# Miniprotein binders against q96jn8r1131to1294, part 109

Target 1, 164 residues: q96jn8r1131to1294
Amino acid sequence: TLEFLENHGKNILLSNGNRTATRVASYNQGIVVINQPLVPQLLVQVRIDFLNRQWTSSLVLGVITCAPERLNFPASACALKRAAWLLRGRGVFHNGLKICEKFGPNLDTCPEGTILGLRLDSSGGLHLHVNGVDQGVAVPDVPQPCHALVDLYGQCEQVTIVNP

## First folded at step 10 (miniprotein)

Design kh46
Fold by ESMFold2-Fast, scan of step 10:
Structure kh46 (fold): chain B 164 residues (1-164), chain A 96 residues (1-96)
Amino acid sequence: as target 1 above (164 residues)
Amino acid sequence: DELERKIEEIIYRAFELVDKGELEEALELIVEAIRLAVENKDEDLLVWAIYIIANIAQELGDPELLEKVLELAEEAYELTKDPEIKWVIEYLEKDL
């Protein structure tokens, strides 16, 4: 069963058997990681449950290529101290550095109820899925092992893991 | 390690400032963190600080700063041989 790890950002509260993550304070300190490595063909999905429109930007979704169980999480995913590939807004980022201007839909405008998924193909390409639709390869050749990460930043205050 | 913890705290503070758009203040802090990480021979914190200063340089768009940061990244690569720093160097070279 896919769950969020108990190691998470300090503003996160886990519920629903560790399948729901809620950011209970501020706009940051909301990083959560899936408890299983993202192996080829495994589709990890989360649903956006609640958006606070007080903030401008929204959730960040991606992978990190280090062991997350003991990781000291920074305030934002872009500040991670080891290799991460992140989807934020319409951009693709390697940590804080933008490597693609426009990929998939704008994550800052996805409404409540949107289901976002991450999957590795057999060549190590990272795919984004939006409401069941494969957006294509966002990042080629992701190093393994890697783990799916969600940063409940800004507007996005709650997500829930959705089983296929 | 007391010094390692202090360096990590400076890097966290620098990134909070980046997130708030306070790029000039963030730059001052991250330069200090890089100096301390080199002195302390903390390769992991040095790699992290190089990512952050590269991000600041990109956001500010100052060609002189971009060249300075490229030099810092090249020096960090000589010290660490970390492939992540090599990636940052290649990324920054596209802007020059």
Scores: ipSAE 0.207, ipTM 0.550, lowest interface PAE 4.5, mean pLDDT 85

Design kh47
Fold by ESMFold2-Fast, scan of step 10:
Parts: structure tokens; C-alpha cells; sequence
Structure kh47 (fold): chain B 164 residues (1-164), chain A 96 residues (1-96)
């Protein structure tokens, strides 16, 4: 069963059997990680439950290759000091540097109810799924093991893990 | 720490300006944030600021700026020994 790890950003509250993450303060300190490694063909999906339009930017999705169980999370996923591949806005980022300018939809404009998914293919390519539609390979050759990460940044104040 | 929070706010504002394509204003802010992070010996904020200035340099595509950012990253790496800064240096060197 998929759930969020109990190690998370300090503004996160977990509920619904650790399947719902709510950011209860500010706009940052909202990183959550899935409780098991993202292995090939496992589809991890979250639904956007609540957006606060006070903020401009929204959630970030991606993977990290460090062990997350004891990690001290920074204020934002973009500040992670470990190897990370992140989808933010319409860009793909590796360790804070933009490696692709336009991939998939703009994550800053996805409405409440959107279901976002992460999956590794058999060749180690990281795929983004939006409402069930595969957007293609965002990142080739992701090192394994890796872990799916969601940063409830800015507008996005709540997400829930949903089954495929 | 009030100074730490102030530096973090400057970095977030620079980050928002990058998203809006206001790269010159973002550059001025992030340079100030780097200076303050070094003075305050805040390695976490320094690493973050280096990522953002590297992104600004990459977006602007200015060879002289890329060289200057590489120098700043090398200095930050000597202070922190952070492996992500080392990766940033190697990545930026490919663009030069």
C-alpha cells in the first residue's frame, strides 16, 4: 500500500491513513515522499485537493535518489542538496538547474481535481501522467533506487494518493 | 533567526522573478543574498542561492556571466564541500 512517509516538511500534516498531505502554514516546508521506492512500472498518483490562489507558483513533483526516511527537508524541493529531478511549472530541473524548458502542462495552472502520476519505464525513464495521460519521458536514465516526491509549494495546500 | 528569514525571503523573491523572466532584477537580488549568506555563514542558504544564480546565468546565456557564476560556485564549493555544488560546476562547464 502506498502512503506518505512520516518524515516530511515541517508544515505538513498527514491524515487519511497517511494518504492525504495538507500544508497547514505559509507557502513552503511542504515536501512529502512516498513510502516505497519508485520501481519500474509502479504508477504513483496524487490528486490536487485544494489550491490557495494567494500564491503564484504551485506544486513540484519528482524523484530523489537519497534515502528519505531520515532526511532533513529544506524549505523547498529546489533547495535539496541530494540528487533530484523535479518537474516545476513547465520545466524539468536537475539539482536546481533547468534541463528542459517545456515539458507537459504547466503545473502552476493545474486545477483542483487534477491527478498527477509518476512512473519509471523499463529503461529508467521518468514519465509524468496527467489525468491518466502519459506525457512522455521527462528524464531519461534516472538512477535507482529513487523515491517519488511531492512538494506542496505555493498554491497547492493538499494532495491525496489515489489508486491507478 | 531574523537575518536567516530575511535572506530566505530575498532568495524566494529572486526565484519568483526568474519564473517571470525578470532575470536582471533576479540577478541583483541573488547576488545580495549570496553575500549575506556568506557573511552569516549559512551554508544551506548559500547552496540554494548558488543554484538560483546558476539558473539565471543559464537562462541569460551570457558567457561572461557564466564564467563569473562558475567562479562563485567554486568559492561556495570550497566553503561547503557540497556535492550538489560540484555537480553544478561540472554542468556549467559544459555550457562554456
Amino acid sequence: as target 1 above (164 residues)
Amino acid sequence: DELERKIEEIIYRAFELVDKGELEEALELIVEAIRLAVENKDEDLLVWAIYIIANIAQELGDPELLEKVLELAEEAYELTKDPEIKWTIEYLEKDL
Scores: ipSAE 0.013, ipTM 0.295, lowest interface PAE 7.8, mean pLDDT 82

Design kh48
Fold by ESMFold2-Fast, scan of step 10:
Structure kh48 (fold): chain B 164 residues (1-164), chain A 96 residues (1-96)
Amino acid sequence: as target 1 above (164 residues)
Amino acid sequence: DELERKIEEIIYRAFELVDKGELEEALELIVEAIRLAVENKDEDLLVWAIYIIANIAQELGDPELLEKVLELAEEAYELTKDPEIKWLIRYLEKDL
């Protein structure tokens, strides 16, 4: 069963059998990671449950290729220096490099109820799904093993893992 | 390890300079960090430094510097076999 790992950002509280993550303070320290590797064809989905519109930017999602159980998470996912491919706002980033200017919808504007998914295809391409619709390949040739990551940053204060 | 700490300090300073838009000074520091990481056979610091110089090259939009970064990444991959560097090579060569 898919759950969020017990190792997470310090402002996170897990509930609902570790399937719901709530950021209980501030705007940062909200990184969570899925409990098993993202293997090809596995679709990992989260629903945006609650947005605090006092903040401007919102959640970040992507993959990391390092072991997550012992990771010392930075304040935000964008501060990850190594082993990270992230979708943030309108862009795709790898270890600080902007590798795509505009991909999919602007994640800073997705409303409550939006379901966001990550999936690897058989060629190692990382796909973003939005409300069941495949947006295409955001990142080609992702190294494996990799793990799905969500950063409950800014507006996004709660997400829940949902089944495909 | 004193040398390892010195290299980390140089890399951290380069990060700060990139954030401030001081790209030329950051470039000089990161080139030195790469040289020291190679001499010290510190593969992890070498990979970090390569990502910083790649970021600087991309921000500057300098095609000659980007080609040099690609060559550096290829040499680093032969040394480290690091899968992130392999990914970076593919990314850089596609857009040249």
Scores: ipSAE 0.611, ipTM 0.810, lowest interface PAE 1.4, mean pLDDT 88

Design kh49
Fold by ESMFold2-Fast, scan of step 10:
Structure kh49 (fold): chain B 164 residues (1-164), chain A 96 residues (1-96)
Amino acid sequence: as target 1 above (164 residues)
Amino acid sequence: DELERKIEEIIYRAFELVDKGELEEALELIVEAIRLAVENKDEDLLVWAIYIIANIAQELGDPELLEKVLELAEEAYELTKDPEIKWLIQYLEKDL
């Protein structure tokens, strides 16, 4: 079963059988990781449950290619210096390097109830799905194994893993 | 290793300067950090520094610096065989 890993950012509280992540303080320290590798064709989906509009930026999602159980999470996913490919706002970033200027919808403006999905295709391309719609390849040739990551940053204070 | 600690400090300062948009000062620091990481044979610090200089080069829009970063990444891949560096080389080749 898909769950969030027990190793997470310090402001996270897991509930609902580790399928719901809530950031209980501030705007940062909200990184969570899915408990199993993102293997080709596995679609991992989270629903945005609660947005706090006092903040300007919102959630980040993507993949990491390091072992998440031993990882000391930084305050923000965008501070990851190695092994990270991330979708933030409209951009795609790799270890702080902006590799795509505009991809998919602006993640800072997705409303409560939006379902965001990550999937690898058979060629190792990382896809973003928004409310069931495939946005295309955000990152080609992702090294494996990799793990799906969500950073409950800024506005996004709660997400829940959902299945069809 | 005291030298390794000093290199880490320089890289971290450069990272903070990039985040603040102070790209010229960040570039000066990261070039020195790369030189020291190569001399000290510290592969992990070298790879981190390469990502920082790649970000600076891209933000500055400097094609000559981007070519130099690609060359540096290719040399680092021969030394490390790091799959992230392999990915970066493929990305930079398309960008150029």
Scores: ipSAE 0.507, ipTM 0.759, lowest interface PAE 1.8, mean pLDDT 88

Design kh5
Fold by ESMFold2-Fast, scan of step 10:
Structure kh5 (fold): chain B 164 residues (1-164), chain A 96 residues (1-96)
Amino acid sequence: as target 1 above (164 residues)
Amino acid sequence: DELERKIQEIIYRAFELVDKGELEEALELIVEAIRLAVENKDEDLLVWAIYIIANIAQELGDPELLEKVLELAEEAYELTKDPEIKWLIEYLEKDL
């Protein structure tokens, strides 16, 4: 079964068989990674459980190609030094470089109950799914192996892995 | 290491400035970070810093700066053979 790795950001508490991640302090230090590589056609989905409206921005979602089990996570996914492809707000970022201005819905405005998914197609394209709807290819040719990452940043204080 | 942490902090601060649209100050910081990463022989920090200066150049839309960043990336690729730098070179060539 899909679970969040025990190696995670400092402010994360895992529960529900490591399928629920809660950020218990501040607005950052909330990175979690799925325990299995994102292989082609595997759809990894998380549901937004709780939003704290004190903060302006919200969760970041994406993939990393480094091994996550012993990685020392930075305060924010956007500060990952390399090997990261991230969706934040409406943008797509690679290692701090904005490669797309406007892709899919604004992640900073997704309400509680939204289900967000990541999937690789057979050509290595990374897809975002929102409430079951494929938003298209955010990133072509993602190197393998890669791992799905969620950063419970800002407003987003809790997510739960859900099955398709 | 202490110097590695200092360079990382400069790069992160530059990224925050880019996020705020303060591109000129971000450029000054990231140039210093690149210099320090080269002196420290830290390839990981160098690659990260090169991606950030590429983003600044792209946001500024300055073709001369983009050419300089491309040259920097080409030099770094000769030394490191890092596939992420190769990706960046191909990406930047479309902007020129």
Scores: ipSAE 0.397, ipTM 0.735, lowest interface PAE 2.2, mean pLDDT 86

Design kh50
Fold by ESMFold2-Fast, scan of step 10:
Structure kh50 (fold): chain B 164 residues (1-164), chain A 96 residues (1-96)
Amino acid sequence: as target 1 above (164 residues)
Amino acid sequence: DELERKIEEIIYRAFELVDKGELEEALELIVEAIRLAVENKDEDLLVWAIYIIANIAQELGDPELLEKVLELAEEAYELTKDPEIKWLIEMLEKDL
């Protein structure tokens, strides 16, 4: 079964058998990582449970290619110095560098109840799924092994893993 | 390593400034971090710093700075042979 790793950002509290992540303070320090590598065909999904509209930006989704079990997480996922590919707003970012301006829906505007998914295809392409709809390849040729990551940044204060 | 930790702290601070939109101050810090990473022969910190300066250059849209960052990335690739730097070079060449 899919769960969030016990190693996570400082502001995270895990509950519901480590399937729900809540950010309990501030707007950052909210990185969580799925407990299994993202292998081809595995669809990892999270549901947005609670949004605090005091903040303007929202959650970030993506993958990292470093071992997450003892990683000291930065304040935001975009500051990760390891090989990271992230979806933030409408942008695609690699190690903090914006590599695509406009991909999929704007993640800063997804409402509560939205289900966001990450999947690798057989060619190593990273796909974003929104409410069951494949948005296409956000990142081609992601190195493996890699791990799915969610950053409960800004508005997004709670997510829950949804089994496919 | 004290120097390694110091460089890492400079890079984190530069990233915070980028996130806040304070690009000029971030640029000054990251240039120093790159210099120190090269002198300390720290490949991981060098690669990280190069990606941050590339982001700053793209946000500023300064062709002279983009050209300078491309030169830095090419030098970093000769030092590290890191495939992530090679990818960055190709991406920066497209922007020029």
Scores: ipSAE 0.032, ipTM 0.387, lowest interface PAE 7.1, mean pLDDT 81

Design kh51
Fold by ESMFold2-Fast, scan of step 10:
Structure kh51 (fold): chain B 164 residues (1-164), chain A 96 residues (1-96)
Amino acid sequence: as target 1 above (164 residues)
Amino acid sequence: DELERKIEEIIYRAFELVDKGELEEALELIVEAIRLAVENKDEDLLVWAIYIIANIAQELGDPELLEKVLELAEEAYELTKDPEIKWLIEYLERDL
């Protein structure tokens, strides 16, 4: 069963059998990682449960290719210096390198109830799904194994893993 | 270990300068960090620094610098066999 790992950002509280992540303080320290590798065709989905409009930016989604079980998470996913491919706002970033200026919807404006998904295709392309709709390939040729990551940053204070 | 931490601090500072759009200052710092990482034989810091100079070259839109970064990445891949560097080489070749 898909769950969030017990190793997570320090402001995270896990509940609902480790399927719901809540950021209980501030705007950062909210990184969570899915417990099993993102294998080709596995669709990992999270629902945005609660947005705090006090903050301007919102969640970041992506994958990491390092072992997450003992990783010391930085305050923000964007501070990951290696092994990270991230979707933030409308941009796609790899280890700080902006590889796409405008991809999919703006993640800073997705409302509560939005379901965001990550999937690898058979060629190793990383896809973003929004409310069941495939947005296309955000990142080609992602190294494997990799793990799905959600950074409950800014507005996004709660997400829940949902099955297709 | 102290030298490793100093190199890491220089790289992180360059990374922050790129986020602020201060590309010329970031370039000076990252070139020095690459030199130090090579001398210190720190493959992990070298790979990180290469990603930062690649981003600087891309943001500057400097074709000559991008070609030099590609050459640097190819040399680093021979040394490290790091799959991220292999990914970066393929990405940069699309830009060229």
Scores: ipSAE 0.349, ipTM 0.679, lowest interface PAE 2.6, mean pLDDT 85

Design kh52
Fold by ESMFold2-Fast, scan of step 10:
Structure kh52 (fold): chain B 164 residues (1-164), chain A 96 residues (1-96)
Amino acid sequence: as target 1 above (164 residues)
Amino acid sequence: DELERKIEEIIYRAFELVDKGELEEALELIVEAIRLAVENKDEDLLVWAIYIIANIAQELGDPELLEKVLELAEEAYELTKDPEIKWLIEYLEQDL
């Protein structure tokens, strides 16, 4: 069963059998990681439960290619020094490098109830799914093993893992 | 390490400035951060800073700066054999 790891950003509270993550303070320190490696055929999905429109940017999704169980998470996913492939706003980033200017919908504007999914294809391409619709390959040839990450940043204060 | 934390803060600030379109200020900060990371012999911070200066060069659209960043990355790769630096070199070579 898919759950969020107990190792997470300091402002996160896990509930609902570690399937719901709530950021209980501020706008940052909200990184969570799925408890199983993202392997081909596995679709990991989260639903946006609550948005606080006090903030301008919203959640970040992606993968990390380092072991997450004892990782000391920075304040935001954008501050991960390495091993990070992230979808943020309109862009795709590897570490701090923008590798695609416009991919999929703007994550800063997705409403409550949106279901966002990450999946690896058989060639190691990372796909974003939005409300069941495959947006295509955001990142080709993701190194393995990798782990799905959600950063409850800014507007996004709660997400829940949902089954396909 | 207090110095390591300060270097991390400089790199992250440079990244935030890029997001705001303040590219010249970001470049000044990241050049300083690279110098400090080299002096401090911190490979993780050096790799991160090289990714950030590559992003700044890309956003500026400056071919001469991109060539200098590629040379920096190639030198770092010969010394470290770090796979993320190798990835960056291959990425940058596509644009040159």
Scores: ipSAE 0.786, ipTM 0.901, lowest interface PAE 0.7, mean pLDDT 91

Design kh53
Fold by ESMFold2-Fast, scan of step 10:
Structure kh53 (fold): chain B 164 residues (1-164), chain A 96 residues (1-96)
Amino acid sequence: as target 1 above (164 residues)
Amino acid sequence: DELERKIEEIIYRAFELVDKGELEEALELIVEAIRLAVENKDEDLLVWAIYIIANIAQELGDPELLEKVLELAEEAYELTKDPEIKWLIEYLEKEL
């Protein structure tokens, strides 16, 4: 079953059978990775459980194409300059480069209860799902294997993996 | 090794400066890191440094610097054959 890997950012506490991630300090050091590779047809979903509106930016969602089990995570996902494809705010980023200005909803404004999903289509396109609605292809031809990543940055202090 | 560690430290410092919006100082450091990574034949650090200078060039919006980053990426691809550098070359060719 889907759970978060025990290798995670230093401010993360896992609970609920490693299906809930809570950032217990500050605004960063909150990266978590799903334990299974994101294979075509697998929809990985997380629910935003708690937002601290003291901060302005919120969670980042995406994939990494390196092995996550021993990765030394940086303070934020946007610091990943290798092997990373990320959705942050309204943008799509590859290794820190903004490759799309406006895709899907603004992740900085999604409220508590929002369910965010990642899925690869049969052609390797990475899709974002928001509350069950497919937003389209954010990234074409994602290299495989890849792993779904969530950065509990800023406002987002807790997420839980939910089954589709 | 000692030089590899020095290059890593320069790259980390450059990245920290990018986060702070100190783009000119970051650019100076990353150019030096690229030179050292080439000299030391450290392919992994070279690819990382190339992506950081690409980030700086994008933030500055300087087309001449973007063209120089494309040249650096082309040279890096000949040295590394790294697929992320190949992706960057194709991306920059479309953007320029």
Scores: ipSAE 0.556, ipTM 0.802, lowest interface PAE 1.5, mean pLDDT 88

Design kh54
Fold by ESMFold2-Fast, scan of step 10:
Structure kh54 (fold): chain B 164 residues (1-164), chain A 96 residues (1-96)
Amino acid sequence: as target 1 above (164 residues)
Amino acid sequence: DELERKIEEIIYRAFELVDKGELEEALELIVEAIRLAVENKDEDLLVWAIYIIANIAQELGDPELLEKVLELAEEAYELTKDPEIKWLIEYLEKQL
């Protein structure tokens, strides 16, 4: 059973058996992490439930390769300086370094109801899925173990884990 | 550690300047932060600072600066043996 870890950003409230994450304040402090390692071929999916158009940028998702259970989360995922591989806007980032300018759709413009997925292939490549469509390899050779991370930043105030 | 916090503040300021597109000012700050992190033997801050200067060099698109960053990363790897610096070296070699 996939659920969000109880260790999360301070503006997050978990509900629906820890499968729904809601950011209840401001625009940041909204990082959540999936409770199980992302193993090859496991597809982890979240649905965008609610967008607040007061903000310009939106959610970030990716993986971290450190133990998440006791991690002190920064205000935003983009401030993770170690062990982080993130998709933000149109870019792919590793520890703040932009490693790809344009990958997949612009995450800042995905509407409510969009289902975003993360999956490792058998070679350790990290894939993004958007509404069931594989966007390709965003990051090759991700170190394992790794954990899927979602940052409910800016516009994105609620996501829910959905199963295929 | 007061010096460690000062170095971290400089690195964070450089990171914010990169986000704003103020790359030349960010470069000046991060070079100083790298020097201080080496002198203070702060391996974690050194790794972070190296990733930031790599981003600045990439955004500026200056091949000479990218070569200097690769040399800095190689020196940082000798000091830290950090696997993320090893990854960065391989990444930068492919960029050049």
Scores: ipSAE 0.611, ipTM 0.794, lowest interface PAE 1.2, mean pLDDT 88

Design kh6
Fold by ESMFold2-Fast, scan of step 10:
Structure kh6 (fold): chain B 164 residues (1-164), chain A 96 residues (1-96)
Amino acid sequence: as target 1 above (164 residues)
Amino acid sequence: DELERKIEEIVYRAFELVDKGELEEALELIVEAIRLAVENKDEDLLVWAIYIIANIAQELGDPELLEKVLELAEEAYELTKDPEIKWLIEYLEKDL
């Protein structure tokens, strides 16, 4: 079954069989990674459980193409220097370069209960799913192996892995 | 060690400036990051800094700066053969 890796940001507490991640302090140090590579057609989904509206921006999700098991995570996913393809707000970013200005819904405004999913298609395109609806290809030709990442940044203090 | 921590602090500050839309200040800081990366042979920092300066050039919409960034990326690729720099070159060529 899908679980979050025990290697995670320092403010994360895992529970519910490592399927729930809670950020217990501040607004950052909240990166978690799924325990299995994102292989084609595998749909990884997380539900937003709790939002703290003291903060202005919210979660980031995407993939990394480096081995996550012993990675020293930075304070936020956007500070990853390389091997990172991230969805933040409405933008798509590769290593800090904005490669798409508006894709899918604004992640900073998704309410509690929203289910966000990541999936690779057979051509290596990374798809975002929102409440079961495929938003299309955010990133073409993602290098493999890659690993699904969620950054519980800002408002988003808790997520839980959910089955399709 | 100490220098690596200083470099990480510059990276985080640059990220914050870009995120806030302070693009001119971010550009000056990224130029310093490139200098430190070259001096210290830090390939990860060099690749990241080139990506960030490419982003700044793209957001400014300055064609001359974008051409210079492409030249910088091409030179860095000759030195490193890094696949992410190759990806960036292809990206920049497509969008120019």
Scores: ipSAE 0.683, ipTM 0.824, lowest interface PAE 0.8, mean pLDDT 88

Design kh7
Fold by ESMFold2-Fast, scan of step 10:
Structure kh7 (fold): chain B 164 residues (1-164), chain A 96 residues (1-96)
Amino acid sequence: as target 1 above (164 residues)
Amino acid sequence: DELERKIEEIIHRAFELVDKGELEEALELIVEAIRLAVENKDEDLLVWAIYIIANIAQELGDPELLEKVLELAEEAYELTKDPEIKWLIEYLEKDL
């Protein structure tokens, strides 16, 4: 089954069989990674459970191509300097380079209950799914192996892995 | 290593300035960080700094600067053989 890895940002507590991640302090140090590689056609989904509206920015999600089991996570996913493809707000970023200006909905405005999904297609394209709707290819030709990452940043204080 | 920490701090400040739209100041800082990373033979910081200067050049929309960044990336690839630099070269080439 899909679970969050025990290696995570220092402000994270895992519960519900490691399927729920809660950020218990501050606005950062909230990176979690799925326990299995994102292989083609596997749809990994998380539901936004709780938003703290005092913060303006919200969760970031994407993939990393480095081994996550012993990583020292930075304070935010945006501070990952290597091996990272991230969806933040409406942008798509690779190692700090903005590779797409506007893709999909604004992640900073998704409400509680939103289900966000990541999937690789057969050509290695990374897709974002929002409430079951495929938004298209955010990143072509993602290197393998890669791992799905969620950064419980800012507003987003809790997410839960959900099945399709 | 104290020099590595200094370079990281410069790159981080450049990244913050890009988020604030202070592109010219970010460019000055990242150029210095690249110079120091090359002198210190820190390949990881060099690759990161090159990605940041590529973003700055892209945001500025300056074709001459983008050409210089592509040349810098090609030199860095000869030095490092890093696959992420190879990816960046291919990315930049498709837009030229």
Scores: ipSAE 0.637, ipTM 0.837, lowest interface PAE 1.0, mean pLDDT 88

Design kh8
Fold by ESMFold2-Fast, scan of step 10:
Structure kh8 (fold): chain B 164 residues (1-164), chain A 96 residues (1-96)
Amino acid sequence: as target 1 above (164 residues)
Amino acid sequence: DELERKIEEIIYRAYELVDKGELEEALELIVEAIRLAVENKDEDLLVWAIYIIANIAQELGDPELLEKVLELAEEAYELTKDPEIKWLIEYLEKDL
């Protein structure tokens, strides 16, 4: 079954059999990673459980193409130097380079209850799913293996892995 | 390594300045970070800094700067053979 990895940002507390991640302090140090590689056809989904409106920006989703089990996570996903493909706001970023200006809905405005999914197609394209709807290919030709990452940044203080 | 941490902080400051639209200040910082990463022979920080200057050049929409960044990436690829630099070269070439 899908769980969050025990290696995570220092402000994260895992519960519910490692299926719920809660950021218990500040606005950062909230990176979590799924416990197995994102293989083609696997749809990884998380539900936004709680938003703190004190902060302006919200969660980041994406993949990393390095081994996550012993990775020393930075304060935020946007500070990942290498091997990172991220969706933040409406943008798509690779190692700090903006490779798409507008893709899918604005992640900074998704309400509580939104279900966000990541899926890799058979050609290595990374797809974002929002409430069950495929938004299309955000990143083509993602190197493999890769691992799904969620950064509980800013407003987003809790997410839970959900099974279809 | 204190120098490595200093270079990281400079690159992260440049990234934050880009997010605030302070592109000229970001450019000055990232150029210094690249110089330090080369002198320190830190390939990982060099690759990250090159990605950040590529983003700055893209946001400025400056064709001359983009050409210089492409040349820098080509030199870095000869030195490192890093696949992420190769990806960046291909990305930048499609725009030029």
Scores: ipSAE 0.679, ipTM 0.845, lowest interface PAE 0.9, mean pLDDT 89

